# Miniprotein binders against q96jn8r1131to1294: the designs that were tried, part 22

Target 1, 164 residues: q96jn8r1131to1294
Amino acid sequence: TLEFLENHGKNILLSNGNRTATRVASYNQGIVVINQPLVPQLLVQVRIDFLNRQWTSSLVLGVITCAPERLNFPASACALKRAAWLLRGRGVFHNGLKICEKFGPNLDTCPEGTILGLRLDSSGGLHLHVNGVDQGVAVPDVPQPCHALVDLYGQCEQVTIVNP

## First folded at step 3 (miniprotein)

Design tB5
Fold by OpenDDE base, second read of step 4:
Structure tB5 (fold): chain B 164 residues (1-164), chain A 83 residues (1-83)
Amino acid sequence: as target 1 above (164 residues)
Amino acid sequence: SKEEELFKRAEELAKEALELLEKGDYRKAALLYLIAARLALEAGNPELAFEYARKAIELAKKSGNEELLRLAEFLLEVIKEEL
């Protein structure tokens, strides 16, 4: 069963069998990691449950290749400088550096109810899914094992893992 | 101070929650009270946190959102430890 790990950002409360993450303070410290590593053909999806328009920016999606159980989370995913591939806004980032300017939809403008998914293909490419639609390969070759990461940042205050 | 900032933010969220309540958005109002409660607690005001959490529970029930209800109830228990 897919669920968020107990090791998470300081402002996160988990519920619903650890399938729902809620940021209950400030605009940051909201990183969560999904327990099972990504494997080919496994689609991991989260739904944006609540947005607070008082903040700027929104959730960050991506993967990490370090051990998530021992990770000391920074205040935001943007501060991850190793073993991290992230989708923020329309950009793709590797260890804090932008490697793609425009990819898929702008995550900062996704409305509540949007379902975002991550999937590895047989070649190690990381795909983004939006409401079930494959947006293409965001990262062509991701090291394995890797874990899906969600940063409940800015506007994004709650997400829930959903089945395909 | 940090505590003052947290307190101010909690009040702002509570105010926003009231506005949402006027519009009949119980779900979002409940969430804002939940966050306000946590901020108030961190600000060193467990009494205020308690009140906000109670509001969150009430509105969560009205909204029919079980997830928010569980979160609010959990936070209430945490707050009680600080009273």
Scores: ipSAE 0.017, ipTM 0.332, lowest interface PAE 7.7, mean pLDDT 91
Fold by ESMFold2-Fast, scan of step 3:
Structure tB5 (fold): chain B 164 residues (1-164), chain A 83 residues (1-83)
Amino acid sequence: as target 1 above (164 residues)
Amino acid sequence: SKEEELFKRAEELAKEALELLEKGDYRKAALLYLIAARLALEAGNPELAFEYARKAIELAKKSGNEELLRLAEFLLEVIKEEL
């Protein structure tokens, strides 16, 4: 079963059997990681449950290739300068470097109820799914093992893992 | 970077707020300072965010807009945690 790891950002509270993550303070310190590696054929999905429109930017999602169980997470996923492939806004980032200018929808404008998914294809390409629709390959040939990460940044104060 | 874009927008809004303040539009000036404070905070500049939030509180009080005052006071508490 998919769950969020107990190692998470300091502003996160896990509930619903570690399947719901709530950021209970501020706008940052909201990184959560899925409890098993993202392997080909596994679709990891989260639903945006609550948005606080007092903030401008919203959630970031992607993968890290380092072991997450005892990692000291920075205040935001964008501060990860090693082993991180992230989708933020419309950009794709590798270790803080923008590698794609516009990919998929703008994550800063996805409404409550949006389901966002991450999946590896058989060639190691990382796909973003939005409400069940495959957006294509955001990152080719992701190193493995890798782990799905969600940063409840800014507007996004709650997400829940949902099954296909 | 995203942080640089947020910071530039914050400064632009603060400049617009100052122009509105000079015209006596306290409500709109308070709103723009509130938004500028949020953007400065997201840009990683809590010191600047604090100054903008303080101005937003002052101007919200002068405008009599209690909702803006509540929002600005809430944001100031968030900013204090980052300092």
Scores: ipSAE 0.050, ipTM 0.574, lowest interface PAE 6.4, mean pLDDT 90

Design tB6
Fold by ESMFold2-Fast, scan of step 3:
Order: C-alpha cells, then sequence, then structure tokens
Structure tB6 (fold): chain B 164 residues (1-164), chain A 83 residues (1-83)
C-alpha cells in the first residue's frame, strides 16, 4: 500500500492512514515523499484536494535520488538541486535549471480534483499522467533508485494518494 | 505574516513582468524581475529569488541596460551565498 513517508516538510500534517497530506501553515515546507521507490510499472497518483488561490504558484511534482527517510527537507523542492528532477508550472527543472520550456499542462492552473501521476517506463523515462492521460516523457534515464515527491507549494494545500 | 506578504508581492511582480515581456518591453520586465528577486530573497525563498534574478539578467542583456545588468548580477551573487 502506497503512503506518504512520516518524514516530511515541517508544515505537513498526514492523515487518512498517511495517504492525505495537508500543508497547515505558510506557502512552503510542504514536501512529501512516497514510501516506496518509484520502480518501472508503478503508477503513483495524487489528487489535488484543496487550492488556496491567494497564492499564485502551485504544487511541484518529481523524483529525488537521495534517501528520503531521514532527510532534512529544505523549504522547497527546488533547493534539492542535483538530487531532484522537478515539474513546476510548464517547465522541467534540474539543479536550478529549466531543462525543458513547456511540458504537459500548466501545473499552476490545474483545478481541485485533478489527478496527477508519475511513472517510470521500461527505459527509465519519467512520465507525467494527468487525469489518466500520459503526457509523455518529461525526463529520460532517471537515475535509480528514485522516489516520487510532491511539494505542496503555494496554492496547493492538500493532496491524497489515489489508486489506479 | 510579513514573509507571506513579501512572497505574494514577489509573484505579483513576476506576473506583471511576464506580461511586459510578451509586449517586448525588456527593460521594464527586467526591472520587475529584479524587484521580485529582492522580495523573494527577503521572504526566505532563495531558490525563487535565483530564478527571478537569472531572468532579470537575461532581460537586462536584451534591453542593453548596463545598470540593471550590474544590479541583477550583484543580487545573484548575494542569492548564491544563501543557497
Amino acid sequence: as target 1 above (164 residues)
Amino acid sequence: SKEEELFKRAEELAKEALELLEKGDYRKAALLYLFAAYLALEAGNPELAFEYARKAIELAKKSGNEELLRLAEFLLEEIKEEL
């Protein structure tokens, strides 16, 4: 069973058997990580439950290659740099650099109820799924082991893991 | 909080900068990204400040404004010290 790890950003509260993550303060310190490595064939999905539209940017999705169980999480996923490949807005980012200008929908505009998924293909390509639709390969040849990460940043104050 | 207010204002400035960029006003867009970077840094978000400062540098170069370029480069070095 997929759950969020008990190690998470300082502003996160886990509920619903560690399947729901709520950011209870501010706009940052909202990183959560799935409890199992992202291996080929595993589709990890989260639903956006609540958006606070007082903020302008929203959640970040991606993978990290560092061990998450005892990591001191930074204020935002972007601070993870070399360890992280991130989807933010319409961009794909690694090490503070935008490596792809436009990929998939704008994550800053996805409404409540949107289901976002991450999956590795057999060649190690990272795919984004939006409401069940594969958006294609965002990042080729992701180093393994890697772990699916959600940063409840800005607008996005709550997500829940959902099964396919 | 003050930090939340600064962050919100930084993102508002970045949004206005994007609109100016679409209109081809590189100088004003660079200036707004520069201010957004300062506010993001003050809000405790050096990662966002870094992104805005890099955009300010790129647009200052396109505008040919050497003073904006100088200011953006100095701010970028300050941001790097907090990363």
Scores: ipSAE 0.000, ipTM 0.196, lowest interface PAE 16.5, mean pLDDT 85

Design tB7
Fold by ESMFold2-Fast, scan of step 3:
Structure tB7 (fold): chain B 164 residues (1-164), chain A 83 residues (1-83)
Amino acid sequence: as target 1 above (164 residues)
Amino acid sequence: SKEEELFKRAEELAKEALELLEKGDYEKAAYLYLMAAYLALDAGNPELAFEYARKAIELAKKSGNEDLLKMAEWLLEEIKEEL
């Protein structure tokens, strides 16, 4: 079964068998990583459980290609200087730089109950799924191995892994 | 061996970029040419890296993505120092 790694941002509390991540302070320091590599045919999904609308931006998700078990996480995922491909708002980012202006829906406006998924296709393309709907290829040819990452940033204070 | 692997990966990304360009996806094509340029430079081929970076600049301009354009322009300056 899929779980969040014990190594995570300092404001995270894991519960529910490490399947629920809660950010217990501030707006940042909320990065979590899935315990298994994202391999083709595996759909990793998280549900947005709680949004605090005092903050403007919301969660970020994507993949990292470095070993996550002992990684020192920055305050936000977008500050990662090592191999990271991230979806934030409507943009796609590689190592902190916006490589696509508009991809899929605006993640800053997804309501509580939204299920967000990441999947690699057989060609190594990274797909975003929103409530079961494939948004297409966000990043072509992601290097392997890679791990799914969620940054509980801003509004998003809780997510739960569903249907691993 | 390591340089051969990097070169092969750069060529594969450039080929994929060309296919995306033929479909009118300037933004993704620009990104893949940019990645190909980095790999070609790491493989010790600044001439090929220069070629890919120039294509990335052209396509980034067509896409309107300012961040891709800046990155490609900065990489081109680094490549020029190796020529």
Scores: ipSAE 0.011, ipTM 0.390, lowest interface PAE 9.3, mean pLDDT 84

Design tB8
Fold by ESMFold2-Fast, scan of step 3:
Structure tB8 (fold): chain B 164 residues (1-164), chain A 83 residues (1-83)
Amino acid sequence: as target 1 above (164 residues)
Amino acid sequence: SKEEELFKRAEELAKEALELLEKGDYEKAAYLYLLAAYLALDAGNPELAFEYARKAIELAKKSGNEFLLKMAELLLEEIKEEL
């Protein structure tokens, strides 16, 4: 069963059997990680449950290659640098660099109810799925093991893991 | 304590960043100042974190790396929340 790890950002509260993550304060300290490695063909999906429109930026999702069980999470996923490949706004980022422009939808504008998915293909390519539609390969050759990460940043105050 | 250890690491990174700045490596200096700012914030010193983040923004602008600049600006907003 897919769950968020008990090790998470300081502003997160887990509920619903650790399948729902709520950011209870501020705009940051909202990183959560899935409890098992993202292995090829595993589709991890989260639904955007609540958006606070007082903030301008929204959630970030991606993968990390460091062990998450005891990680001291930074205030935002962008501070993870070398360990993280992130989808933010319309871009794909690694180590502070934009490695792909205009990939998928603008994550800062996805409405409540949007289901976002991450999946590795058999060649190690990271795919984004939006409302069931595969957007293609955002990142080729992701190092393994890796773990799916969601940063409930800015507008996004709640997500829930959606099982197929 | 954990706070003292984090503070020490932040100061070490800032020292390394200053050495890179003296050599004209603005991009690497900016990255190390960003990391130093994060660790200073975690150590409970948002005032020092703010100074490091401002240096990171200045150096990111000088390097011409737009995405490093955006990362540094986001970090500065995170630090402001703690002030």
Scores: ipSAE 0.000, ipTM 0.086, lowest interface PAE 19.2, mean pLDDT 82

Design tB9
Fold by ESMFold2-Fast, scan of step 3:
Structure tB9 (fold): chain B 164 residues (1-164), chain A 83 residues (1-83)
Amino acid sequence: as target 1 above (164 residues)
Amino acid sequence: SKEEELFKRAEELAKEALELLEKGDYEKAAELYLLAAFLALYAGNPELAFEYARKAIELAKKSGNEWLLKYAELLLEDIKEEL
């Protein structure tokens, strides 16, 4: 069973058997991590439940390769300078560097109800899925083990893990 | 620390800006968000600076103050280089 880890950002409240994450304050401190590593072919999906248009940017998705128990949660996933590959807006970021200018849809404009998924292929390529559609390889050759991360940043105040 | 002092001041300015926004004073609210963005950037928090600068741009447009809008836009470009 997929769940969000108890170790999460300060502004997060978990509910629904740790399958729903709500950011209850501000715009940041909203990082959550899935309880088991991404193994090849495992599709981890979250649905965007609530958007607050007070903020400009929205959720960030990605993977971390560091051990979750060693993670010192920064205010934003974009402040993770090592051991992280992140999708934000239309960009792909690693270690604070934008490594791809345009990939997939703009995450800042995905509406409520959008289902976003992360999957590793057999070669270690990280794929983004949007409403069941594979967007392709965002990051090749991700080191393993790695864990799926969602940053409920800015507009995105609630997500729920959904089964494929 | 210096960074903690800057961060605290940025938060105080953002709270004042929100109060002004609720009163409909877009120009002063934009000015305070712009100052909060500078302080957040100096405190080493470009993500917070980005959100404050975006808010300043939005409110500067509503205020009709072209110079404030110009400065907010220039700051946002500087902040993007730090992200």
Scores: ipSAE 0.000, ipTM 0.081, lowest interface PAE 24.7, mean pLDDT 80

Design tC1
Fold by ESMFold2-Fast, scan of step 3:
Structure tC1 (fold): chain B 164 residues (1-164), chain A 83 residues (1-83)
Amino acid sequence: as target 1 above (164 residues)
Amino acid sequence: SKEEELFKRAEELAKEALELLEKGDYEKAAELYLEAAKLALEAGNPELAFLYAWKAIFLAEKSGNDELLLEAYELLEKIEEEL
């Protein structure tokens, strides 16, 4: 039973049994984390429900290796300087360092209805899935345990967890 | 006022950046949006600074200029402190 944790960014409202996250104000303070560690064979998927074209950038997906239940989230996932691997736009970032310039589709241009997924392979590689299609390994050798994170940043004001 | 002058300069740079973007000069457009973001932040408009900073990030990434991209992300962190 996948749900978003009750510890989240201050602009988030959870609904639908904690499976839908809505950012109710501004463009930031929208980090949510899945309630179970991302283990091999688990595909965590979210659907983009609502985009506000007032903003240029959109959602960020990734993983963190710190315990999320009591974490004081920064305004943006970009500000996580430790234990974070993030996919933003077309880039892949580790603790603020850009480690890949062009990976997968541009997350800033994914339309409403897009389903984005995160999965670890048996070798610890982090994969991005877009509408069921595996984009390949974005990050090799992710430390475990790790937790899937979604930052409802900028354009993306609502996501819902969907089953594989 | 000082803020009005900074805001006007930011808008002028953003306009020039858009013209460069329309010509396909992504790197120069990114540089000008980054400068516009800095001026908008100084003018007390972090919402506009945020918009320009993300435009700079997008275009710096498109141009392949990692130094400019890093500078834009560093500025974005400062903008978020003011929001």
Scores: ipSAE 0.000, ipTM 0.159, lowest interface PAE 14.9, mean pLDDT 83

Design tC10
Fold by ESMFold2-Fast, scan of step 3:
Structure tC10 (fold): chain B 164 residues (1-164), chain A 83 residues (1-83)
Amino acid sequence: as target 1 above (164 residues)
Amino acid sequence: SKEEELFKRAEELAKEALELLEKGDYEKAAELYLEAAKLALEAGNPDLAFEYAMKAILLADKSGNEELLWEAFELLDKIKEEL
């Protein structure tokens, strides 16, 4: 069963059997990681439950290749170096550098109820799924093992893991 | 904290800039993204500052405001030093 790890950003509260993550303060310190490595064919999905429109930016999705169980998370996923491939807004980022200008929808404008998914294909390409629709390969040839990460940043204050 | 306050102000300016961009006011949108970038940098988020500065560059160029464009490039160079 997919769950969020007990190791998470300090503003996170886990509930619903560790399947729901709520950011209870501020705009940051909201990183959560899935409890199993993202292996090919595994589709990890989260639903946006609540948006606070006080903020402009919203959630970040991606993968990290470092072991997350005892990691001291930075305030935001964008501060991760040498271990992260992230989707933020419409950009794709690797270790803090933008590697693609426009990929998929703008994550800062996805409404409540949107289901966002991450999946590796058989060649190691990282795919974003939006409401069941594959957006294509955001990142080719992701190193393994890797772990799916969600940063409940800015607007996004709650997400829940959902089954395909 | 002061850092949280600066970040909140940066996000508010970026939101207003996006509204202006959607209305076609490229010059004012560029001005607000530039200010948002400065505040994001001061708040300790050079990555977000970089993104806002790049938006300011694009919009300043579209507006034809050469002075604003060069100010945005100057800020971008400063931000790159922090990355």
Scores: ipSAE 0.000, ipTM 0.161, lowest interface PAE 17.1, mean pLDDT 84

Design tC2
Fold by ESMFold2-Fast, scan of step 3:
Structure tC2 (fold): chain B 164 residues (1-164), chain A 83 residues (1-83)
Amino acid sequence: as target 1 above (164 residues)
Amino acid sequence: SKEEELFKRAEELAKEALELLEKGDYEKAAELYLEAAKLALEAGNPELAFLYALKAIYLAEKSGNDELLLEAWELLEKIEEEL
C-alpha cells in the first residue's frame, strides 16, 4: 500500500490513511515522500486536488536517492543540495541546477484533477506520466534505491495518491 | 528616469556579482544578484530580473546558505507572475 511518509514538510497535514497531503499554510514547506522505494515498473501516481491561484508556480515532482525517513526537508524541494532530480514547470533539475529546459507539459499549468505519475523503466530511466500518458524519459540512469517526492509548492495545496 | 536609475544600479550590482563569482565568493555573488534582481523587477524589466534571480539561486545553493536560497526562490515566484 502506498502512503506518504510521516516525515514531511512542516506545513503538511496528512489524512485519508496518509494518502492525502494538504499544505495548510503559506506556499512552501510542503514536501512529501512516498513510503516505498520507486522500483522498476512501479507507477506512483498523485492527483492534484486543490489549486490556490494566488501563487504563480506549482507542484514539483521527482526522486531523491537518500533515505527519506529522517531527512531535514528544506523549504522548497529545489533547495535540495544533493541526491535530487526534480521536475518543475517545464524544467528538469539536478541538485538545484537546471539540466533540461523543456520536458513534458508545464507543471505550473496543470489543472485540478490532473494525475501525475513517476515510474522507473528497466534501464533506470525516470518517466513522467500525465493523465496516464507517458511523457518519456526525463532523467536517465537514476541511482537506486530512490524515492518519489512531491513538493506541494505554490498553487498546489492538496494531492492524493491514486492507484493505477 | 527613475526606472533608468534602478536599471543602471541593477546592472552595476550584477557586474560586481560576476567579479565576486570569478573570485569564488559564491555567497556574496548570490547576495548581489538577488539585489540586482529586485532592482530590475522594480525598474520594469522582469526578464532581466528572472535571469538575475536564477543566478542567485544557483550561487546560493553552491554557498550552502539556505536563507539566501529561500529568499531567491520567493523572489523568482514574484517575478514569474509578471512574465
Scores: ipSAE 0.000, ipTM 0.153, lowest interface PAE 14.3, mean pLDDT 84

Design tC3
Fold by ESMFold2-Fast, scan of step 3:
Structure tC3 (fold): chain B 164 residues (1-164), chain A 83 residues (1-83)
Amino acid sequence: as target 1 above (164 residues)
Amino acid sequence: SKEEELFKRAEELAKEALELLEKGDYEKAAELYLEAAKLALEAGNPDLAFEYAFKAIYLALKSGNEELLWEALELLDKIKEEL
């Protein structure tokens, strides 16, 4: 069964059998990680439950290649540097740098109820799914093992893991 | 890429700023952190830009340089638009 790890950013509260993550303070310290590695064919999906329009940017999602169970999470996913490949807004980021512009829809404008998915293809390409629609390869040849990460940043204060 | 070069320059400037701070040169450290913040923002890293801009604000206050303070505060507002 898919769940968020008990190790998470300090502003996170887990509920609903560790399938719902809520950021209870500020705009940051909201990183959560799925309890199983992303292996090819596994589709990990989260639904945006609550947005706070006080903030401009919204959730970040992607993968990390370091072991997450005992990691001291930074304030935001971008600080994970070489260990992380991240989707934010319309950009794709690695090592704190924007490596691709204008991939998929703008994550800062996805409404409540949007379902976002991450999947590896057989060649190690990371795919983003939006409401069941494959957006294509965001990152080719992701190092493995890797783990799906959601950063409840800015506007996004709550997400829930959903099954296909 | 352009972004990679901007990021590298930002980190180099921040390193130099830290050395100046350790020597007590608050005004020049503030100037370098401000420039590092601008480059980090341009490279697509608003979180790092925020850290550098915040350091620039603190050091500008310590140096008494009001022009640097206002420039750093203006940049911080731009950075917050991307957070």
Scores: ipSAE 0.005, ipTM 0.344, lowest interface PAE 10.1, mean pLDDT 87

Design tC4
Fold by ESMFold2-Fast, scan of step 3:
Structure tC4 (fold): chain B 164 residues (1-164), chain A 83 residues (1-83)
Amino acid sequence: as target 1 above (164 residues)
Amino acid sequence: SKEEELFKRAEELAKEALELLEKGDYEKAAELYLEAAKLALEAGNPDLAFYYAFKAIYLALKSGNEELLLEALELLMKIKEEL
């Protein structure tokens, strides 16, 4: 079964059998990682449960290719300078560098109830799914093994893993 | 970067707030400083966030808006944790 790893950002509290992640303080220190590698055709989905409109920016999601059980997470996923491919706002980032200006919807404006998914295709392309709709290839040929990551940044204070 | 965009937006809001002070609209100026403080904090600049939040507190007091004052004080406590 898909769960969030016990290794996570310091402001995270896991509940619901490690399927719900809540950021209990501030706007950062909210990184969580899925417990299983993202293998081709596996669709990992999270639902946005709670948004705090005190903040302007919202969640970041993507993949990392380093071992997540041993990571000392930075305050924000965007501070990762190695082994990270991230979707933030409308941008696609590789190790902190913007590699695509506009991809998919603006993640900073997704409402509560939105279901966001990550999937690798058979050629290793990383896809974003929004409410079941494939947005296309955000990152081609992602190195493997890789792990799905969600950063409960800013507005996004709670997400829950949702089965397809 | 996202941080640069947030910082720029915070400064734009602070400039608009200052213009509202010229017109004597203290309540609206307090609202904009509060928004600027939130953006500055997200941009990774807690020093600037503290400054904007302090201005929002002062202006909320001057306007007599208790809800705005409480919101600004709550934000100031969060900013202090980052300093």
Scores: ipSAE 0.000, ipTM 0.203, lowest interface PAE 16.1, mean pLDDT 86

Design tC5
Fold by ESMFold2-Fast, scan of step 3:
Structure tC5 (fold): chain B 164 residues (1-164), chain A 83 residues (1-83)
Amino acid sequence: as target 1 above (164 residues)
Amino acid sequence: SKEEELFKRAEELAKEALELLEKGDYEKAAELYLEAAKLALEAGNPLLAFYYAIKAIELARKSGNRELLEEALELLFKILEEL
């Protein structure tokens, strides 16, 4: 069912039936994308499995609107520009600009075992869920089709897709 | 950008580290240079990260803090893979 696409950042190794993504080198080149479009009513969840505390920043979550199956992934999700809406730290970003400053918890401080979810509501609003709790609308009116993206950046070296 | 934010923070930490070094606080200076090196590497500047990591190693050794020295050496290994 839900899996990470085999097209991913070059430092990623997929395992567990493409449901676990591990960044095996450095701090970057760790973008993974969910195989199914993020349609309303679908809750995509990942669990933070391993944090390497030699790095200071952590994972980025979001959506992309370009076709991911053959995309040449950049070193970090921020370089995707117009194609991506991203949650990083406590900010919401699009096209290199911070469009919201204080949204949800700080993603740079979420511990191992945290379950992070992305969901579209019926109006196209992108929601973040943290350990089952809806944080509200991070981005209104996300263009569709879109795919959920995780950038295993910095501290976050492993995530696993989990079902509700 | 995220890289610019990380770079500025690295410079601030390195400035604080230099002030501590001038006061003879080798252990705290090493801690701040190590953090600066991590931020510089994340900012996409492995040359600057290398410089800060070398400073952290030198000062950690002078402080006698084995754990800090080991952490700095592990980071140096990763920085060398980026160069």
Scores: ipSAE 0.000, ipTM 0.159, lowest interface PAE 16.9, mean pLDDT 84

Design tC6
Fold by ESMFold2-Fast, scan of step 3:
Structure tC6 (fold): chain B 164 residues (1-164), chain A 83 residues (1-83)
Amino acid sequence: as target 1 above (164 residues)
Amino acid sequence: SKEEELFKRAEELAKEALELLEKGDYEKAAELYLEAAKLALEAGNPLLAFYYALKAIELARKSGNRELLIEALELLWKILEEL
């Protein structure tokens, strides 16, 4: 059973057995992390529940390879300069550096109801799934252990963990 | 129009930010200037966005909030590419 960790950004409120994360203020301080390491073939999925179109950018998701249980999260995931591989808009970022210009759909335009998934393949490749469709390898050779991270940034004010 | 609504909201946020600045709340003022800059940029006014972003950077520095400073610097970089 997957849950969001109790250690999260300060604007997050967890509900629904720690399976729903809501950002209750501002546009940032919305990082949440899944409670189990992302092991090969585990598909972690979240559904976009609520978008506030007052903001211009939307959610970021990816993985971190540092221990998340007591990590002091920055205001946004893109401020992580160590141990982070992130999908933002159409870009892929490693520790704040853009390593791919266009991968998958634009995350800033995904509507409410979209289900986004992260999965490691047997070779350590990080895959993005969108509404059940594998977009391919966004990041090769992710070190383990790693943890799935969602940043409820900007427009995205609520997500819920969804089983396959 | 949508641009007019965004512009008006940006100005309202900037006004609130100025009031917070006058009260010495640098962190909250920086947050509101940052949001005003985003709205001004979306409204098609990059010069106003540039001004608000500079205010956000200055106030984030004074507040000691490094995360907010990084956010403001990232937005400034985006604004400069559009000027």
Scores: ipSAE 0.000, ipTM 0.180, lowest interface PAE 13.0, mean pLDDT 85

Design tC7
Fold by ESMFold2-Fast, scan of step 3:
Structure tC7 (fold): chain B 164 residues (1-164), chain A 83 residues (1-83)
Amino acid sequence: as target 1 above (164 residues)
Amino acid sequence: SKEEELFKRAEELAKEALELLEKGDYEKAAELYLEAAKLALEAGNPELAFRYALKAIVLAEKSGNLELLFEAIELLRKIEEEL
């Protein structure tokens, strides 16, 4: 079953059978990774459970193409300088560089209860789903294997893996 | 515009950070200035981003939060490349 890996950012506490991640301190050190590779047709979904309005920026999600079990996570996902494709706000980032100015809804403004999904299509395109609606291809040709990553940054202090 | 919205959000965070600084909450003030710097940079204002990042560095040092300090220093280096 889908779970968050025990290797995670130092401010994370896992609960609910490792399906809920809570950031218990500050605004950063909140990276979590799904325990199975994101293979084509697999839809990985997380629900935003709790937002702390003191922060302006919110969660980041995307994929990494390196092995996550022993990865030394930086303070934020956007500090990953290799093997990372990330969605933050409206931007799409590759290895810390913004490659798209506007994609999908602004992730900094998604309310509690929003369900965000990641899926690879048969051509290796990474799709974002928001409350069940496919936003289109955010990133073409993601190398495989890759792993879904969520950074509980800023406002987003809790997420839970939910089934499709 | 998007740039105007980002600028407005950066200014709001900087105002809140200043209020926290006046209350002696260095760590939270540093966090808000760092976020304001990121938004100012995204809004296309590297000069403003530079000033906010400098404030974040000073306050992160006072707070003793080394992770926050290192993040602020790294951001300042990136901002300097845009100046």
Scores: ipSAE 0.000, ipTM 0.099, lowest interface PAE 21.2, mean pLDDT 83

